# Designs tried in a protein design chat: VH-VL binders against AP-3 complex subunit mu (apm3). Part 9

Target 1, 249 residues: AP-3 complex subunit mu (apm3), of Schizosaccharomyces pombe (o94669r175to423)
Amino acid sequence: TNEFFIHVLERVSAVYQPNGKLAFGTVKSDMECKCQISGMPLLLLSLRPGTKLGNVRFHQSVNLKRWKQHPDQIEFIPPDGKFTLASFQTDFATQKSLPVVVEAKNKLDGRFEVRIRNTGKKSVENLKILITIPQALKSVTVTEGNYIFRASKYTHMEEGILEWSVKKLAWTSPALVLTGFLAPLKKDANSTEESSSYSKLEHLDLQYKLQGSTLHNFKVESLKMLNHPDKKSYKGVKHTIIAQNVSFR
Below, E stands for the ipSAE of ESMFold2; O stands for the ipSAE of OpenDDE; V2 stands for 0.75 times the mean of E and O plus 0.25 times the DockQ between their complexes.

## First folded at step 1 (VH-VL)

Design r3 (framework fv_rovalpituzumab; at its last look DockQ between E and O 0.36; V2 from the best seeds 0.00; counts 0 for: pae E 15.8 > 2)
Fold by ESMFold2, look of step 2:
Structure r3 (fold): chain C 249 residues (1-249), chain A 122 residues (1-122), chain B 107 residues (1-107)
Amino acid sequence: as target 1 above (249 residues)
Amino acid sequence: QVQLVQSGAEVKKPGASVKVSCKASGYTFTSYGMNWVRQAPGQGLEWMGWISAYSGDTTYADDFKGRVTMTTDTSTSTAYMELRSLRSDDTAVYYCARVEYDILTGYSFDYWGQGTLVTVSS
Amino acid sequence: EIVMTQSPATLSVSPGERATLSCKASQSVSSNVVWYQQKPGQAPRLLIYGASTRATGIPARFSGSGSGTEFTLTISSLQSEDFAVYYCQQYNDWPPTFGQGTKLEIK
């Protein structure tokens, strides 16, 4: 009791060119809160000065007049329990290195390789990589973690989603590698002949947990109580969960 | 560059009132509360009350309820404390102090005015 | 209301030595304790908050410890400018209350 939880969810979408350079990226963020403070506290959440929240939607309790005059300050009276304080979106203004670097390669014989590396100074936890597989999957190997392939049984192409799970990717870990082989496509329904062509992997979806934020200059600086405090001290708790949607077309 | 500058010393007779001002600069006045604390000669610190610079809401220490009024003027970033029905034991230095009440990082009175001596003599 | 009791009332210590100041709360205040320094003719100055965290600009010779009902301020290598009155304050419950002070004197 007498706690206020701030849970910042960041969902990163990044599109990379074949040479590995970032083409564009976006971060969609939700500030999800849980209020266990008694009474009707008037709270002021301050972000790093100069922060601009793009395409923002606020909870109805937010004083929009204050925000319009001070876009780095969010004043509100929280409802009891769970609520979403703000949802916003930020495009990358410049190319930024993400904490998880992904490399993917397709070969002419249906072999593909996905490499992941932690380039930051914080451990990445509960990493999940979803790979859209455009045709039948012959085999998969991984250097670490587990995988599950969930094929669609309703098409003759046998497409599906390959899920690769890694519990922890430490800052000091070497790159982790998934290697897979696609089966050739059949030329038609009446033939046992197979095509020599293969579809390419074009899309990855990543989800992972990282403490802190990937946004440039985004930081929750303070959470002040502007009215008279109740009789007991209060504690704020912050958590961040990051998901990453990566394309390498 | 936070500063709290208080009004000058005052001499009063028993039964009179005194109003002390505290001019704030170097920060967003409405984002912090203001406390008033007094110190009798040779004595410790005594909390008198708190006012929200945002809403004007007040909370007074029990010993001062009925005799004290705290107000703010947000257009001049100034806090005021008025103490009525003065007694000789109200002789003290009166301080304003900004409260840092950040429930993520901590609580303290981080900046204080220079103090205002109020002397009550018959 | 929570009473904060400081001891000793006066402590005489030589420069370069260690000073240990105590503060006891009448009931648990968790770690919600602040220490202030006050020199004659001056307003109090923030030293320690959260029982043990030094405020910005406070020398490393100042340290705080304790939780619950018992708290300690330690000055490990006393300098001539450290001779002052020291107050503890709790902010666990309204109203915030101060100890009566410990005067640190040069021996």
Scores: ipSAE 0.136, ipTM 0.575, lowest interface PAE 4.7, mean pLDDT 81
Fold by ESMFold2-Fast, scan of step 1:
Structure r3 (fold): chain C 249 residues (1-249), chain A 122 residues (1-122), chain B 107 residues (1-107)
Amino acid sequence: as target 1 above (249 residues)
Amino acid sequence: QVQLVQSGAEVKKPGASVKVSCKASGYTFTSYGMNWVRQAPGQGLEWMGWISAYSGDTTYADDFKGRVTMTTDTSTSTAYMELRSLRSDDTAVYYCARVEYDILTGYSFDYWGQGTLVTVSS
Amino acid sequence: EIVMTQSPATLSVSPGERATLSCKASQSVSSNVVWYQQKPGQAPRLLIYGASTRATGIPARFSGSGSGTEFTLTISSLQSEDFAVYYCQQYNDWPPTFGQGTKLEIK
């Protein structure tokens, strides 16, 4: 059975300021292929007309002379099995906004709230929110998903990371809310102050996947076999955004 | 603009050979295959074969194997189809057609030459 | 080889009417079917590929549907220039094969 599959993986790193502005962002893209075609197929992959991949690294099978003359065309002889055809990186800030929006609120009584919304048109999968907790955590409730608190081994304030996991956040879903309460902070072990003080949440990280979407505006238009027109084939192209290093601070 | 321009009409006697040309312009010649299709007067379309302008590989329809030869000249962006041992029932309009063979989307004959009438008569 | 059979051989309709042309494959061809239009004295013109995708420049009144072994080309609100012969073709398996054609003529 002749098969050729292309998986475009876009790995996102981004830092957002407390006011919601993007401080910096990059997207690293890999074009991962799987080839099971008999013989020595000579393939020509065409990107959307006018596409240019700057600072790109190609697999050794790529005809660089053709690519220099036609930057939206990649001609190659694939190895059998899995391989990376091309890798490239683009600054994210001028490309596209991420669909997951985070709002964090701190109250003077030690209460905090983290609200998550999916403003895109695709479901977010395997969503994980990592909330840095600066002092002892009294209680937590979530509207959906599960959570676990991982205390730091070297903490003086019982600080740690609160991990909130949601398997799927549909684009039609209402906002998900996590509400927590911090325990009162004491400056001295011998102090018996009536009033309490609380640290504010200053850092959280997001991890998730989006299927069928792209941040960088490129598309695989066609894949032609230049030397074997009589081959029957099974094929596919899929796109995945992987957010692994998205921070709010 | 993509254009395929074929050679002019031919009149041949039974047993002769005919060679039809198809000159391509407006695209990278070696990136597409070229099909040959004929149509007898008042009849439907009949596929004859295919040639890669890149490799020169050919595939011929079973009814034409042994008496058809397809070639290309990359320097002039021209495809050729030679049919030998002509019979009266080879009278037809012969078309060249560019094929976009795509593993992801399949293929279609997206641009056609104007056709070359070959008449075989005694 | 896969045999493509078109029906009817001739379809008589009036301008402004809807025409429906059928194409049947002898075995499954998925959605890998192309439709061509041919006017007298002219080369065929690509209309539809992938069973339902209109080629560039083709009016919206042309639509294709079907998968497997049964395919249909529909022309809504027929115009005078639409009276022609229509051919279906499969590209699921080699060799590519054409139907025998359906002639669309004025009633």
Scores: ipSAE 0.012, ipTM 0.501, lowest interface PAE 8.6, mean pLDDT 83
Fold by OpenDDE, look of step 2:
Structure r3 (fold): chain C 249 residues (1-249), chain A 122 residues (1-122), chain B 107 residues (1-107)
Amino acid sequence: as target 1 above (249 residues)
Amino acid sequence: QVQLVQSGAEVKKPGASVKVSCKASGYTFTSYGMNWVRQAPGQGLEWMGWISAYSGDTTYADDFKGRVTMTTDTSTSTAYMELRSLRSDDTAVYYCARVEYDILTGYSFDYWGQGTLVTVSS
Amino acid sequence: EIVMTQSPATLSVSPGERATLSCKASQSVSSNVVWYQQKPGQAPRLLIYGASTRATGIPARFSGSGSGTEFTLTISSLQSEDFAVYYCQQYNDWPPTFGQGTKLEIK
């Protein structure tokens, strides 16, 4: 069987402000391919016109001369099996639409709140939120999902990571909320009897995978076989967004 | 602009051969294959065969095997179709048609020549 | 070979009306169907490929649908220039085969 599969993986790294505004972000994309076409097919992959691949690395099979002339076209003779056709990076400074938005609030009384909201049109599954807890955690409540607190082995200060897991965040769902209470910081005996001080949450890592969506509107418009149009081929294009290192500071 | 310009009408006797040309322009000739399709008067379309302008590989319909030869001249961006041992029932308009094969969308004959009428008569 | 059967052989429709043309395959051809338009004295013109994708320059009133063995070409509002013969073609298996055509004529 003649088959060719393309899987576009977009890996998102981003830093948000506590209010949910994007500070900066990057998308690292890989075009993973699987070729099971007999012979030596010459393929031409056309991207949406105007598409620019930043910091692109191509598979050795790619005709770089053609690409330089036509940056939205990738000509290549695929190897058999799995290979990465291209890897590229795009920086984004403004949030057009990340599928999930995270907001964090620190209160003066040691309470904190983390909100996650689906802003996309598709449900997101298997979300993991890792929250760095800077001091002793008294209690946690979640509207949905499960949480685990893992204390740091290296700190005697009951610092750790709070892992919040959500199986599904529907696009129709209201925001999910995690609330927690921090223990007051132990003041040295020489400090004035003033009010209990609390540390602020400073780091949150949101992890999820979303199938069938693209962040930077990456689209394969065509994959043409230039030299063997007589060969029947199976087609497959997949898009996956992988959120990793999505944090707020 | 992509254009396929075919040779003029032919009148042949039974048993003779005809060679129809199809000159391509407006695109990279070797990047596409060429099909030949004929249409008898008042009838439908019949696929005759295909040639790769890149590799020169050919595939002919079973009904024409042994009697048809397709060739290309890359220097002139021209495809040729020769049909031998002509019969009266070979009277038809013969078309060259560029094929675009997209692995994602499949085959399509996106550009056609204007057609060449071949009349086989005694 | 896969046999493509079009129906009706002739379809009479008034300008401005909807036309529905059918194409049936003798076996499943997935979505590997193309539609062509042919006017008298002219070569066929590509309309639809992949069963449902309009070719470049084809008006929005043309649409294709179907999968497996049943396919349909629809013209939502017939214009005077749409009266022609329409052919479906499968490219799922070799050899590629055409339907016998449907003549769309003015009622």
Scores: ipSAE 0.358, ipTM 0.709, lowest interface PAE 1.3, mean pLDDT 88
ESMFold2 (binder alone), look of step 2: mean pLDDT 92; pTM 0.930
ESMFold2, look of step 5: ipSAE 0.000; ipTM 0.426
ESMFold2 (binder alone), look of step 5: mean pLDDT 92; pTM 0.929
OpenDDE, look of step 5: ipSAE 0.239; ipTM 0.667

Design r4 (framework fv_rovalpituzumab)
Fold by ESMFold2-Fast, scan of step 1:
Structure r4 (fold): chain C 249 residues (1-249), chain A 120 residues (1-120), chain B 107 residues (1-107)
Amino acid sequence: as target 1 above (249 residues)
Amino acid sequence: QVQLVQSGAEVKKPGASVKVSCKASGYTFTNYYMNWVRQAPGQGLEWMGWINTNTGNPTYADDFKGRVTMTTDTSTSTAYMELRSLRSDDTAVYYCARDYGDYEGWFDPWGQGTLVTVSS
Amino acid sequence: EIVMTQSPATLSVSPGERATLSCKASQSVYSNVVWYQQKPGQAPRLLIYGASTRATGIPARFSGSGSGTEFTLTISSLQSEDFAVYYCQQYYSTPYTFGQGTKLEIK
């Protein structure tokens, strides 16, 4: 009956160089709330002292004068039901690395390998690796999960996207490996001697979900009802990371 | 579940035109190219062309350019193949066949086939 | 256009035996070959694509191999329902072209 829920959703966009170095990273965070409190409560949400919210945008009910004087305090009158209390953005490059590490290697005779490892302390869910294939695939094997090849609109070289899906990657799991072989490129249609060459993998994307973790040191310390101090209404905070635009180029 | 149902057999005179229909069900019609393949009695399979069901743009095999027209009606999930200036050697079973993947060149499912007989 | 040539034209075998069907392309099609089975009065049925990948629901006794210009379909232990005409097709380039077919008949 008198409950308040907070869900912090962190959406990650990042670009890594082939050597594994982060070129660019951004985390867009939304504080999604659900209010089930009777009447018109005046709430004060306190963040850990020293918390820095970049480019923050608040719900219209937030007292901006209080925020300017105390940037760790969000005072507001919530609407009933679901709403976004605050949205903020931080440069990921200033934070710790993403827990999912990818290593792609081009090998001799059209062979390639993509290795994936969870170096964090929480399980990764609904992991998808999207590998841009520049020419026809001869064969693919994976140590775990499922794969699907989707050809591009132009099927001349049978270019496409190889989608590798893993439902859950535990932090204790050994590295997962995808091994593929490309079909050789045709050099000259009129030649009596066939020559083979192979394109190299240049691009892959990651998508996944991680429960109970945060990429920055965001922490809710307390939620108080200023106009009814005897009421208890705070239920808890949930954190979810959604990696949706993570590229290796 | 996924199936292609074609129109019934037809008998035509030389010089006439025939229009065969292929009604798709059980999937999103515009997500797959539709191919047309024919087979003369006792002979092998011959690819006639394809149509992009999303844009309506067809591509025809050289032997049929100028005599064939492929169209679609997205509101009824139906593809059509019209062959003009019929000759006796156009007697064949005509199949519609869907690309297996979104942009791949192998076919599944196939329609049941439509026998077109051209005789004087 | 790419010409696909199948051999033999007719293969007579008994149930339980192994059948090997050949398909040759006039130029390299890499792995871009499909095999279909056709029974009298029926539409073709997809068996193998990408030269060696079995389509969903196709029994393990069917296997495909080959690359470039030489391709083979093997049926390891023939069952009565396997007696049919088999066609290979290239999808490396348009126009898509089919072989002339190999008729598998009971001895």
Scores: ipSAE 0.000, ipTM 0.378, lowest interface PAE 20.1, mean pLDDT 82

Design r5 (framework fv_rovalpituzumab)
Fold by ESMFold2-Fast, scan of step 1:
Structure r5 (fold): chain C 249 residues (1-249), chain A 125 residues (1-125), chain B 107 residues (1-107)
Amino acid sequence: as target 1 above (249 residues)
Amino acid sequence: QVQLVQSGAEVKKPGASVKVSCKASGYTFTDYAMNWVRQAPGQGLEWMGWINTYTGDPTYADDFKGRVTMTTDTSTSTAYMELRSLRSDDTAVYYCARESIAVAGTEYYYGMDVWGQGTLVTVSS
Amino acid sequence: EIVMTQSPATLSVSPGERATLSCKASQSVDSYVVWYQQKPGQAPRLLIYGASTRATGIPARFSGSGSGTEFTLTISSLQSEDFAVYYCQQYNNWPLTFGQGTKLEIK
């Protein structure tokens, strides 16, 4: 059969301030294609009208003159097999939000809570929350998933990274909650103040995949074979968001 | 399916160095720290140190500081323990052992849940 | 370092009987004590962690108890495969330390 597949991969890097505001964010996207069309097809890929690709770099087969005149059209002659048709990147608008929202709260007596919600309409896959623990960790409970504590220093009784893993977080799922308790900090000799013996969580990172969503509002509308207008080919389009560098500081 | 496979027996002269390998399979290597424990013939267990496989940071027992180096190769899921300036009393079976650090409940606890088969190191002149 | 002391050094019992093994820490280790079983020519096997939690696949006849400085491993109805050396270990302080072992032998 004559088949053409497009996989749009959007890699997200973002840093959020303690107040929840986005400090900065970038999305780097790759349009990865697989061509299984016989002959030497001349293809025209049409994007959603008004699509604007930032800092775009095209495969050598792309007709740049046509794209400059029609920024929502990509005309090209594909190589056989797998190739990257285009790579582009842009900064996040402050009004855009990632589908996974995290809230970290420091409570009294060394207790802390991390709450995760999926605000999108697609399931989040392979979710990892990496929580920097600033002192000895006493106990942890999670409403779903598994956790692993990795000590970062030369003692397991001190700071480390708590990794919370959830294989799938559906958009219909209630908020997931991790509750932890820190062991008291060692007090100085002659210290009489014990209520101030706990550090606060200040850093966590998120990693996940989200299928069927786009942060660029990117949509492939059509794929036509210009030199064989009567020849039909199957077009498959897949969108994946990969969050690997999302930090809360 | 989860297993640790160690390198074969070694015979060394006093003053030499030995490097024991421990190849992990059946789990994500960086999710578990790796301990090194030795046992002299007819004696009890002695902890030498551990390595955080995620960061590559080792922690050594005082008796071995200056003579031991623990490393990992994440690409091959292998942990290494090198002991230098060997003495006759270093003759022992050397074990690598995976540290379980998560219980998926209200508390976390540690334990060495998977052990290698052991590597006999004989130090003799 | 925390010194772990096991007693007795050797315990002679018959199959079907109850065995009680003791482990004492030189200072409090809370509940962070682990028990291992070792048979001749084999690597140690994890039995109990957190003083009282059985590891996966460990028979119900094995039970652990204790907190602070005093810990006990009990085998309620000895089977022939239970005759081995048992080690306690503390996981509360660095360096990690093992007891000297208790040899359980058939009477």
Scores: ipSAE 0.000, ipTM 0.418, lowest interface PAE 15.9, mean pLDDT 81

Design r6 (framework fv_rovalpituzumab)
Fold by ESMFold2-Fast, scan of step 1:
Structure r6 (fold): chain C 249 residues (1-249), chain A 124 residues (1-124), chain B 107 residues (1-107)
Amino acid sequence: as target 1 above (249 residues)
Amino acid sequence: QVQLVQSGAEVKKPGASVKVSCKASGYTFTSYGMNWVRQAPGQGLEWMGWISAYNGDTTYADDFKGRVTMTTDTSTSTAYMELRSLRSDDTAVYYCARDYEVTYGDYTYEFDYWGQGTLVTVSS
Amino acid sequence: EIVMTQSPATLSVSPGERATLSCKASQSVSSYVVWYQQKPGQAPRLLIYGASSRATGIPARFSGSGSGTEFTLTISSLQSEDFAVYYCQQYGSSPYTFGQGTKLEIK
């Protein structure tokens, strides 16, 4: 069949402050295509009007003169099979937010709590929460999913990374909660502190995939075959956000 | 010198509740957490949960589905574990066990001192 | 939850011999493993914590080793009082879980 598939992959790196404010963010996007069209088609991909693809690198087949005049139009002759039509990198938009919100609280006696919410309108898939544990971990309870603790071998403090995995977090789901307890640390004999003490959690990382959403806010409007306007071209368009490095400090 | 003394054996009918006590002596009660562990006849040990004697914070094992409540009374240095909606498979010896404080650079060890155990029998 | 599996279920040895008891975790628990000794009608007694550290008052013939998913308790030169049931327990993840026990008995 005459079939053309487009997969827009947005790989996100972001750093959030404890108050929830975005400190830094970047989006690296790829338009990955698969062409199964007979002959030598001349294709025109139209994006949402006003779309800007900053710092873009196009496949060799793209008509750059047309793109410079109309930045929402990409004219090209595809190779057979899989190829990358365009790659671009943008700064994270201040008005656009990632859907997964993290609230981490340090409680008394080494207890800590991590709450995860999906505030978006799409399900989050393969969610992984990496919690940096600053000292020996006593216990953990999660409302959903699985967890693994990996102790660091660099110190004698039994610090490590607690890896919490949830296959799917629906947009209608209640908050996910992880409750943990740190093993207490005592001060040395020269300290005036007689009781146990606890370090506070200061760093979490998230990884997940989000299908059917875009952080750049562009949309594929149409795909036309210019040299054969009477031929019907099939297009499948898929959008995926891949949160690879989302840090909360 | 450290002692954990538990309340006596109980016989309960299915659907009833049981509350086991654990009186601590020989140490500063509020400086250590208390664990609750049970052992069915001829079977292994099963962890039920933990409570801070300092502030009353708790964490419970999922298997008890909101059926367990742990509390402390600092004025009497006593920890309590209440298990509700009892079933025949809740027949077990119930233990309280003290967590040891971690010295800087050392690992904490789980359950350095144990109570003598309280047999709870759930039958007809 | 993490499953702790001990082997063998029963180990028959003579006094003065060396006993090696194994404990396997279904997923990594780092070094967060404790070993207990339990005699009939008694509460468990702490032997080893952090996989390899002896508790206060525990004789030097008891030693622990291992990390990740495989752990071993070794008793060198068995004494008559060492014949008991031994349990391993992990505290790397909640709920804390115990092995089913290894019974050490006289051959």
Scores: ipSAE 0.000, ipTM 0.366, lowest interface PAE 20.2, mean pLDDT 80

Design r7 (framework fv_rovalpituzumab)
Fold by ESMFold2-Fast, scan of step 1:
Structure r7 (fold): chain C 249 residues (1-249), chain A 123 residues (1-123), chain B 107 residues (1-107)
Amino acid sequence: as target 1 above (249 residues)
Amino acid sequence: QVQLVQSGAEVKKPGASVKVSCKASGYTFTEYGMNWVRQAPGQGLEWMGWINTNTGEPTYADDFKGRVTMTTDTSTSTAYMELRSLRSDDTAVYYCARGLEWLLYDYYGMDVWGQGTLVTVSS
Amino acid sequence: EIVMTQSPATLSVSPGERATLSCKASQSISSNVVWYQQKPGQAPRLLIYDASTRATGIPARFSGSGSGTEFTLTISSLQSEDFAVYYCQQYDSYPLTFGQGTKLEIK
């Protein structure tokens, strides 16, 4: 078969402030390739003019002399099968934001509400919301998805992590809502009497994937086989953002 | 070569349990999720659930919650599916299939399948 | 859960002809559909994913199309080895669900 596939994977780590502003963000990108072209092809991958890859590491087959003179061109002889063509890292600017917005509100009498919205124009897939629960959890209700509470196994059963999973959040979907109720804090460690005090939610983590999007505006323009111009090759290009460590604190 | 090899056929009585194994080879076991799909004689395909091979966390279809358990042994690159409280309508070929994984997406579907394990439940 | 409906249940065609198989979702699934081929006594084989992308090693005569709720698998110039049961499957939301299958048989 004459097939060549490129998957651009952008792994994102970000910390958002309670006001919704980005405090810090990094994107680690890999160009994962799969080659099933007969023989020993010499390939030229052309990127969008003006593309600059930060802190880049290339596969050993890449012609570095050509890349230094033409940084939007990657010439290489691929190994058969799967390999990483290039890996690069950037810090993302204020203008480049993730589409999932989190609103966490602590209400009266131990009630809390977590509202998740997709403000982008692509569906968010395999969304996991990890909510740190700082005291005994009384009950939880969600509008969609599945949840599980994993109590601390080392210190006590009253605090833990609530894991909320949703397969898909479309950009046209209404906000996902989780409502929870915390049990009142005990007056002290040996008491069964309830106080009227409650802890507040302070920390949420998100994980998800977003297909067909890029935080680098990275684009593959063409793939050519330089040493066999009469041979046809199939090229597939995919872009995926993997939000792996997105914290709201 | 990438392949999944399942345990052999089983014959069980109603109320019994069955545990099917699926041994993976030719790839890094923890980079892909493992799905379980069954097919009753002359019928279509039915998804039972999947397990994240990296974390060991399973997700089950509602029709099987409470009587199915999916586990993995990463040291032997083997996935297991145990179905309890067997009924006659559980008679089916049970397949394991490599599928979606969080970090690495070559395919969005189930691209590698085991040969299937026939489980017959009869009195 | 999302219900996948395939039609027709059985399609009779001659070798060399074109076959068109339909798959409908009970709600919009974007392009999140997969097609499988199953021959008697064998496990399913992945043909198409993301509605229109051919899996590795799948001949060019197989093509997929559609978006939203209506999807089509087309096999141009049928070969003898293409007579099998074809299933569509959505991966838009859990649980994953399959259509009931279309059996492609010789006229």
Scores: ipSAE 0.000, ipTM 0.396, lowest interface PAE 16.3, mean pLDDT 82

